# VHH binders against Riboflavin biosynthesis protein PYRD, chloroplastic (PYRD), part 20

Target 1, 366 residues: Riboflavin biosynthesis protein PYRD, chloroplastic (PYRD), of Zea mays (Maize) (b6trh4)
Amino acid sequence: PRLAAGALSGRCQAQAAGDLDDAHYMRRCVELARKAAGHTSPNPMVGCVIVRDGRVVGEGFHPKAGQPHAEVFALRDAGNLAENATAYVSLEPCNHYGRTPPCTEALINAKVKEVVVGMTDPNPIVASKGIEKLQGAGISVRVGVEEALCRKLNEAYIHRMLTGKAFATLRATLSMNGIITNQIGKGADQSGGYYSQLMKEYDGVIISSDLAKMSALPLSREAGTNQPLCIIIAQGESSRLHIPSLSQEHASRAIVLADSPVTVEPAGVEVAVFRQIDLESILQLLAQRGLCSVLVDFREAGESFASLLNDFQEDKLVQKVVVEVLPFWLASDGLSNLAFGGSQSFPLKNLELRDVNGSVLLEGYV
Key: E = the ipSAE of ESMFold2; O = the ipSAE of OpenDDE; V2 = 0.75 times the mean of E and O plus 0.25 times the DockQ between their complexes.

## First folded at step 7 (VHH; framework vhh_podentamig1)

Design s3 (at its last look DockQ between E and O 0.44; V2 from the best seeds 0.00; counts 0 for: pae E 4.9 > 2)
Fold by OpenDDE, look of step 7:
Order: structure tokens, then sequence, then C-alpha cells
Structure s3 (fold): chain B 366 residues (1-366), chain A 120 residues (1-120)
């Protein structure tokens, strides 16, 4: 009995080849979008590619809030080549009138034949409205190509949209023997270093008042980058807090969150006093101020600062963990570890490992 | 103000070559696609060739005979026309599509055109 080699129908191969091409162009959209890392907040990073006859004929990305969207740039780039082309976009085209007309209208007016969307709008109120508009105009729409990649690109934006809280990443440095250290790896805070890159990407950084007293405030050393807002947690502080690394000219780059009235030097630093400082309230406050993402830097963390993180897993307040492991064995007078996060152990998801100038960087999702 | 100025048109015999030029001003030239259109007497205006950041498009009738190119340093596009035919006789226009951010519409900008006549 000759086992009939099931002819995997030529349609599946053609669909698979089409799917591969779609994925390729969507990845290019994401690559384009990433060029605006650190510049788009509170707007999402978005990339767009116009493809005709198997060739890219237009490219664009959203550069900054208040500027046109990726589709506008891509269509401008394509010009007459956009007619009867396929538009790839990492996020659902907008369908509302704001400072600019909706991207759906731009696509319709350009007479594209097809739109391929990486992910739908995370806002349930507007989700799929752009897609429906395009379909109503007779444009073929495919959704969900490289969706996971597109979601990851805008994880902070999505989180803020859905929860009303800033996306929080916990960062710490450990020795090889598990001792928490206030050091960072060699070159990490220099141009091209992972910490400098984080300071470029994140809208804010939370630090202890002790760190603010002892060291320079976290800054990006990347060229042409915005600096994150420095959120200084001042718990149990004296009536005065001096931040030596902050000039009066740059006082607006920091905010102090305190549990009691405190005079901050230099003058001009915003101080907010809370009866109780908790992480949830902080993340809500930051979201309200337009921050999508915040790095919680665990350097010089005292007990009060650490207490903010006690139940971060149970309360879903931290979404990502970044741990740098230094190639040193450190002497310690006691055990110092990250013994917080909840009452139960939990697995981290999507673990990534990088070698960074002789140190190991581990990233995982809660 | 967007300005497009065509040049290089003329009377040529069949089989000859001609190069059209278009000088552009009033916008960031490198960020926009450019094109050549033509309109023959009694016919509709038609796309001849378009170019963006190196990608090109040609009408079927001119494929293999015409070549569009651009020089961003000179804010200019060119149309090399080889093996010209009587049917290529038309007014040739340089064009670009601008975007009106207020209306969300593309605007077509046109030059005054340059006449190409192919005749024995």
Amino acid sequence: as target 1 above (366 residues)
Amino acid sequence: EVQLVESGGGLVQPGRSLTLSCAASGFTFSEYSMGWYRQAPGKQRELVAAINRGSTLYADSVKGRFTISRDNAKNSIYLQMNSLRPEDTALYYCATKGYDYSTGKYLDYWGQGTQVTVSS
C-alpha cells in the first residue's frame, strides 16, 4: 500500500511565502519605529512601509508627539508609487481627527489596495475602527502580522493605556555571589552602554534619596536624546534634601516624592508630599503626567525604598526585571538579596540574556 | 512656493534620444517622490515614470526605452528617452505629490510642461 505523500497543496506554500514576505515588511516597520525610541512618548512608536511589486517604495516612522504619523511619512515618500500598493503599519491606523486628519483618510486618498496591520489599537474604544474604515473604503486589510513584535515595541504605551499606570521595570546589579551592589558594569552608563540606553528609552527613573545624595543623577549619554524624569523617593528624610549633582538650571528634570515636608536644594525642584508613599500611587501619578515607562533603579535602596516593592508581583506593579550580574565575588558583612516581590515564588517569562562588556544582563517579564 | 520647471523638450526624429530635466524648488526635494507625466493631444494625462528613494516605476509603453533619475544635490529629476516614437509626442510634465496636513490630502504639483514632438 503506497503511502500517498499528501501533496501539501501549492496554496499553502504560496500562503506561507506571502506570510514570510508580510513578516519581513512588518519587521522593517518595527525597525523604522525604533528610530524614534525615547522621543515619541506619550505616543506609540509606529513604523510604516509601502510595498509595490515586491519592493519597498516608501518608508516612514512617527518621530515625536505632535508630528505626523508614520503612514503620512511613508505615503509622502512613496508618492505616486503608493497607488495600488500595500501599506504595512505596525499599529492600526488612526481614525480620529486630531491635530491632523486620520491616517485612514491618508491611506484611502493614496488609493492603496491593501493594508497590513501589526496590531490593533490597544484602546478598546477605538480598536478596529480604523480597520473598519479602510475596509469600508474597499481596501483589503490583514491584521496580526508579527503581532507579538509590534506589541513588544509598544509595551509601555499599551500598559499605560490599559491600566492607567506607567510600565515599571525593576533594575538591580548583583555580584556573582548574589550580593546587591550599587555599582554598574564597566561602560554601562557611557555612550552605547545598556544603562545609558535605558535612560534614553524610559520616560522616567525612580531612585532613592540616598542615591541622589551620593551620586550623579541617572542620565543618557546617547546623542540627541531626551533625558528621563528623575523621580526621587524621599522617605524619612530630614527637613532638608540636598541633591549635589543637580543644578538649579536643571531643577525641572527632577521631582521629589516625600512622606513629609522637605526643603530641596537646588531650589526649583518640584516636591510632592504624600501621607503614604506606595508604588501604585506613584505609577498612577507618572501615567497622569504622560509617562508611559519608568525604571526603578534599586541602587542605594534603603528599607523604606525596598518596601515599595514588597508586593509588586501580587499587585502587578512591576512588569519587567533587569538584573546585571557583575563578574566579581563581593565580600559582605551580611546577606543582601532582592527578597521581595510577594509571598510566592514565580517564574519569569521570556528570559533574555546579553553579554555586556564582561557582565551578564538578564531581562525577564513578571 | 513649490516650483517645477521642465526643460529639454523639442522636435526629434523617430529613433532619436532626448533628455528632459526638471528643476524643483520650494520643498525638501529629497523627501518627496517625483514623476514625469505626459499628455498627448486628445488624450488623458498619463504617468510616464516615477522615482522615490531609488525605486522606479514606468508605464508599459516606455519600459526599456525611458529612464528616470534624480539628483538630490541639484533638486532635479531627469527623463532619458531613447528610441523615441511618434506616439511619444506629448506635453511632458514634471510632478510631485505634496501632503496638505490640514486636509489630509495629497496635492499634485505640476510644472508648465515641455513639448516633445517625434516626427519624421
Scores: ipSAE 0.192, ipTM 0.688, lowest interface PAE 2.1, mean pLDDT 90
Fold by ESMFold2, look of step 7:
Structure s3 (fold): chain B 366 residues (1-366), chain A 120 residues (1-120)
Amino acid sequence: as target 1 above (366 residues)
Amino acid sequence: EVQLVESGGGLVQPGRSLTLSCAASGFTFSEYSMGWYRQAPGKQRELVAAINRGSTLYADSVKGRFTISRDNAKNSIYLQMNSLRPEDTALYYCATKGYDYSTGKYLDYWGQGTQVTVSS
């Protein structure tokens, strides 16, 4: 039997070509923004690309908190060529006066013709204010180009803006046969390794006191990185805790959260004492200290540390999980169970995987 | 103090050539774009050519006839104008525009202009 043949194109060629060009330049904005990973907190990562007659005439990104926004660097770069150009920006331009005029004014004064925005400001009070200002000045604005990519770039910033709480990720390592290990994959903590990259991307890392006593504190080996605050959980600890990898001059890089008074070596390490240590209380303290993102590094965990993670999916305590699976089959006494548990099964969303030096790294959202 | 000083204007016959110069001072010349603009009597000012660190841009009316260049060592830009036409008669301005994030302002600075008149 012969099927009827027909070809229908429902798209406008000009619109389709423009959409592909828009996506290309917005992905470039995200690439630029990621150059500042680990440096912009509490500010989001932002990139900006200015295009005139099919050519990039200016580029910029926000390099760190306290420095100019991406748009101003891109406009300085473009200069005279910004007039009648299209500006691509991964996040809605700011429209507030502070020490400097807002980015909307800079774009308006440069007389750009169009602005293409990856995502609106996540704060509902100010959302669309930058877009409205640009439109009121006669600038054409398109929104939502590569929006999913732009949102993933700033997932911690978005979470903090919407909830007031830090974005939390749980990291664990498993053998191929499902046994939690204290090892991380070969090279993972070296420059370019996934663990080193994670330490660059998070404002804080939560670890057990046992890990702190027996190993170097987590750090990034990426060049020029601001190191995460190490949050050490000391439950049922003796009256003393020694952190051998931490020098007194760097005591401010760690804080100890304890359930009873404890003397910490080196001197100068901050200690906060709770009557009850639970994940919610820890995250409240860290949010009050201004952390936008925290990683719970599940290594050297005893039952006390593991109990912090019971039902971690509840009440928006943890948003993301990262699991490394090592290419080992570890010895076992028989049936085994993961150290942290819960009363409920639940699926993870948006699973992704990648190969990392012979291991598999899985990530998914709660 | 930012200063832009144009020179090289004059009266020329159609079909001839002329070179304009603009000397700049008071800012980090190599970091900012520069442009040539013109305004004929009774008409709006228009961009003629612009140059930044990696790109040049020309108005359609002058493409193939005019060439912009810059010399960072002399803090100067030039406009080589070939095959001049009576319609090129205008006051030509040198300008620098850009965002100055040390002051937080979008800046544009203009020279006083140099007159080019094309007639026989």
Scores: ipSAE 0.227, ipTM 0.722, lowest interface PAE 4.9, mean pLDDT 85
ESMFold2 (binder alone), look of step 7: mean pLDDT 81; pTM 0.805

Design s4 (at its last look DockQ between E and O 0.36; V2 from the best seeds 0.00; counts 0 for: pae E 7.5 > 2)
Fold by OpenDDE, look of step 7:
Structure s4 (fold): chain B 366 residues (1-366), chain A 119 residues (1-119)
Amino acid sequence: as target 1 above (366 residues)
Amino acid sequence: EVQLVESGGGLVQPGRSLTLSCAASGFTFSEYSMGWYRQAPGKQRELVAAINRGSTLYADSVKGRFTISRDNAKNSIYLQMNSLRPEDTALYYCATKGYDSSGYYLDYWGQGTQVTVSS
């Protein structure tokens, strides 16, 4: 009996080839979207590609809040070539009237034949409404291409939308022997350094009052970037807090969160006094102010600052951890480590490692 | 201000060739799709050809006869029209697309160049 080698039909190969192409173009959307890193908050980063006959005929990304969305730019770029083309977009097209017409109408008016969506809108109120609008207009819609990638692109936006809290990343530096240090790696805070890049990407940075007193405030050295809001935690401080590295001209770049009334120098720095400072309240406050992401920098962390992180795992207040490991053995008179987070040990998820100018940068999800 | 200036139109006999040119200014030319439209008497304006990112689009009526090209260094597009027919008689417009302040598409047009194909 000759086993008939079943000709895996040319349709499966064509579909597989089509799927590979879809993934390719969606990855391009994400790449385009990333060009606006640090500029889009509180809006998500979105990229769009218009494809006709296997060729990109238009590209766009959302550059900043208040400007048109990625689809508008991509369709503008494509012009008449958008007719009967396929639009790829990293996030579900909007279906509401804002400062601009909805992206669904733009796509419909351009007479695209198909829309491929990376992920649905994370807002439950509007989720799938854009997709339904497109389908109702006779446009074929596929959803979920490179979805994980699209979600990762907007992890902070998604988190804020779902929880009402800013996405928090804990950052610390350790020696090779596991001792916490207030140093950062050589060049890390310079242009192209990982810390400078974090300052570009995150909407805010939480630091201790001790760090604010002793060091320059965290800032990005990347060209043309916005600076993060510096959130200074002042617990148990004297009636006066001097921030030497902050000029009066730049006083709006910082906010002091204090547990008691405090006079801040320079003048013009906003001070918010809380009866009790806790991380959850801070993250809610930041989200209300339009921040999607915040870096918690553990440099010069006192006991009061560290206490904010005591139950971050149990309370789900920190989503990501970034640890820099410096290439030296540190002598220490005591144990100073990141001995907080909850009552139980837990594994980190999706661990990433990179070499950064002789140091090791570790990134994991809680 | 966006400006599009067409040239190269004229009277030609059937079967002859003509090349239209459009000089563009007032925007970053290389970043925009460009196109040729035409409007015959008593007819609606129709797309003839478009070009962007090395891709081209043609109306079915002109496929194989017309060729659109662009020169980004000269901020210009061209329409090579071969095997012209009387039905190709029209006012030919150079065009690009933008957005108004309200986020709607805005088409920018030249003044047009007349092409007349007659024996």
Scores: ipSAE 0.393, ipTM 0.779, lowest interface PAE 1.4, mean pLDDT 90
Fold by ESMFold2, look of step 7:
Structure s4 (fold): chain B 366 residues (1-366), chain A 119 residues (1-119)
Amino acid sequence: as target 1 above (366 residues)
Amino acid sequence: EVQLVESGGGLVQPGRSLTLSCAASGFTFSEYSMGWYRQAPGKQRELVAAINRGSTLYADSVKGRFTISRDNAKNSIYLQMNSLRPEDTALYYCATKGYDSSGYYLDYWGQGTQVTVSS
């Protein structure tokens, strides 16, 4: 008889399958949430999946700031099938009133049996309040499924909430022989290209005044996106700055941060004047204006722009670095070397690399 | 005014088939889930089958024998009941339940249609 082996295999197999099922559904929550990339700021991206009897019966995500939360859309989608179901949600359900009743009350009223949460709310004042409310109503709650993935999804939101500063990513392009180039990879700025996708994902992009004068302003070519705010750094500009690629119709797409009064063409572009322009004050100002994330696009950088980055690792000013390596070997005379490294060496964490249309994209955390 | 009107009930012999219909009015039909429930004398009302925007659910006791479908153009749902058994005897209700896009709970029921399975 092989009864003992069958019984042990069944128990072990059921547990392993249960763990994989939870992870599977939570990854689906993250996939759903990413459909709103570029649309939810300053709100986090959230996804929710309702499962009953091993089947997905409802799905939802938070589509944009000011609209209902993911749980409401998922519960609407599930309808009659939500009772006795398990709700998977990438972020702890809210327990305070917004434009609709709290998501905790919606889950309770739908009589879900269980809630599985990817991560608790990062705000320590409200952390665990949603979980406690659900447990007080007799709902089983599990926390921490795919937590790292859920936190990475909202890394900019978390950073802004905990520090009061925008999450900053530094982007640069190098040739294969290490020469800084102003050219980005072939197709990178077209629909589907990594640069176009970055412009969709970031609330703002910081560029030099030289880039603004010489090239089209960065934008996403992804369908239906909100364009990032272009933040143009104008140090040492005399009285005038002309942005030829920007029409007056689109003047609100840009802001100029200057160290002295400057007249900007076209009319209608906001100008903010600082006595001294430094990266910390820029990131704090942008967060106060509601930006959670900014990309520092290191192209056409002069000495002044490069100096903003000399000590970018200090005081958690930049969290992430993205470097594109082009499949070209450039002649020795030409492009500038990297000039934004400070006086100190430091390792990058969690290094990743991928192929992007024949170039290599390197990503790491400070 | 929300109305759900069931039809198609009756007396049938065991092993035969019956199709129930539910016509809905007074709300945006395609936005909400729909379900069939039944209540036998002295028992609790129970879910038989439900259909949302793309998924179906069946009670174990009817799985493989009953099929729910919906026609959004006619604002109707149907329950095809095959291989009927005496245990299927009940008053069958059409219902719409769940949350709307604003987060409000909706809970509307029809008056029911009687299905009796006996020889």
Scores: ipSAE 0.019, ipTM 0.576, lowest interface PAE 7.5, mean pLDDT 84
ESMFold2 (binder alone), look of step 7: mean pLDDT 82; pTM 0.823

Design s5 (from q2 with G98V G102T S103G G104S P108V; at its last look DockQ between E and O 0.33; V2 from the best seeds 0.00; counts 0 for: pae E 4.3 > 2)
Fold by ESMFold2, look of step 7:
Structure s5 (fold): chain B 366 residues (1-366), chain A 122 residues (1-122)
Amino acid sequence: as target 1 above (366 residues)
Amino acid sequence: EVQLVESGGGLVQPGRSLTLSCAASGFTFSEYSMGWYRQAPGKQRELVAAINRGSTLYADSVKGRFTISRDNAKNSIYLQMNSLRPEDTALYYCATKVYTYTGSKYTVLDYWGQGTQVTVSS
């Protein structure tokens, strides 16, 4: 065994080189899948790359719900070259019937030699069923290539599958000296800006009624994007809500959740009345309506809206926090209390940061 | 019904050029990869060139001399063959593989044209 040290070194280097090649192709799958961001809910984003003789011979992604899966598009793109090729797929191929037949059958009938999977299906009832089907047909399967990247791509889908609840992200903007502000960073809401991209990625956005009255409703400025459902929280004694930026023809883009009857302008905006509005009941309603992801946009918050977020880390109501820090020092009279959180400290996990047009965007998990 | 019809073959002198065409019908042409294959007498059929939505692939023996292209509006692919050699003499086929489903299962169907003869001779 020690006499084979050179062979073990060579195999380790060859395996590491093969792992780098696998990682390259899997990252391409993720890149392809992202082209459908905002379009696939409730389906996950999936990409597929077919490789033969070290060359990509076909690519595909799942473009939207009701359309063929990524594997089918990639196989069509590869044509005759799919036979005896390696298929890279960011999520375990489905082995269940839904709107289309199982992708495992498509891969088997194409006679691929090997399938490399980024992550298994998160649903424990069906996990590994696709892998087992492929193996039973004589196809080699490798699992876990770029798994963390693949999981992050579909974190909302995974959360929804495991818990039945929508994935929730809290977004806020702070000055450099830690004061919450209603102004977002320069260019953030323009095409290519982080806020515009967030609006593309989330099925819904929760805002205060004050924001709805004072500003244009949140929307993505990315081309070809489905817009998020705008969920407007109207609490307190209010009989009328006017949304100046919303036209009647687009009334279906908003819903008002109120604690008492309210007349909304424009006509046609849905209103749901609760005896008590709390974050858990909001998230449950939105999940029942098919939303897999929601963003709580903390701007123009009043006392009632802010109180929804008291101890937001409890009961796994919020999974992710996004904080924009603006490059200015806000004047103040002294110590100010934050408008949300609670009396308990807790760390955020997997903190990441990036520079966005002179501001800092911080992201972390509860 | 899927049909593939090749044309443009013929007798040509070494060093000359020839363009093959393949007209396709019966499927959504723009979604599928297409390929040119050839078979010389006594030899196995071999891939010459393939084209999908975003890339091309060539056999080593024809790289730099042959160019595959497609026109989705005309449901056609083409093979531009330059600097022809006697060893390019073969029956040239266009082909596609259609991935579709009937009932509850995906099916894979191979389609080949009848072929067009290319002969490179003095």
Scores: ipSAE 0.294, ipTM 0.757, lowest interface PAE 4.3, mean pLDDT 85
Fold by OpenDDE, look of step 7:
Structure s5 (fold): chain B 366 residues (1-366), chain A 122 residues (1-122)
Amino acid sequence: as target 1 above (366 residues)
Amino acid sequence: EVQLVESGGGLVQPGRSLTLSCAASGFTFSEYSMGWYRQAPGKQRELVAAINRGSTLYADSVKGRFTISRDNAKNSIYLQMNSLRPEDTALYYCATKVYTYTGSKYTVLDYWGQGTQVTVSS
């Protein structure tokens, strides 16, 4: 009995090859979108490529809020080659009139034959409306290519849209023996360092008043980048808070959230006084101000600051954790660890590890 | 101001070759695709060739005979036309689509040169 080697039909191979190509071009969209990291908020990062006859003929990404979207740049680049081409885009093309005409109209006018979309709009009200518009115009639309990658690209934007809260990442540094330290790794805060990159990528950074008193405020050393808003938590402070590293010229770069009236130096720093400071209210406030993401830096965290994080897992207030492990053993008079987050232990998801100038950086999702 | 200036047109016999040139100014040349169009008497304007990112597009009628090329350093495109035919007789235009963004809207503008006449006749 000759075992008939089932000829996997040529159609499955052609479909598989097509799928591989789609994934390839969508990954390129994401790469393009990432060029605008730290510049697009509150808008999402979006990339677009125009493909004709198996070749990229146009590329674009959304560079900054108030500027055209990725599709416009990609179509501009492609020009006459966009006609009867396939457009790949990491996010569903917009279908509303805002500061610019809708991207759906641009694509339709360019006479693309097909649009491949990484993910639908996360806003349930507008989700799929752009897709429907394109289909109604006779354009073939495929959705969900490299969807997980496209979602990860805009995780903060998506979170803010769905929850009304800024996407929060907890950041801390530990010694090899698990002691919390206020130090960061060598070169971490310099150009190209992981902390400098975080300051480029995140819209804001939450720090304790003690950190603000003792050290320079967190900033990006990356060229041409925006600086994050520095949110200083002042709990139990005296009537005066001096921030030595902040000049009057840069007073707008910081906001103080206090539980009592406080005079801040330098003058010009915004102060908001709350009866009770809690993380949820802070994240809502930041979202209302247009911040999609915030880093909670645990350096010089006192008890009051730490208390903000007591139930972050149960209340779903922190989405991501970043832990730097330094390559030394610290002397300590006692145990010091990140003993908060909820009443129960939980696994972290999608753990990533990288070597950063002799330290180990761990990233996981709550 | 966007300017496109065509040159190289003329009268040629069938089977001969001609090279058209287009000099572009007034925009970031390297960021835009470029193309050649032609319009014969009594006919509609048609795409002849386009180029961007090393990719080229040709009308079926000119495939294998015409070659479009680009020199970004000179802000110029070229159309090498070989094996010319009487049916290639037309006014040839250099063209681009320019996207402008001012304030709250973008606009797509098609820019054309004045054209250069190509006449193929025995």
Scores: ipSAE 0.541, ipTM 0.842, lowest interface PAE 1.1, mean pLDDT 90
ESMFold2 (binder alone), look of step 7: mean pLDDT 80; pTM 0.789

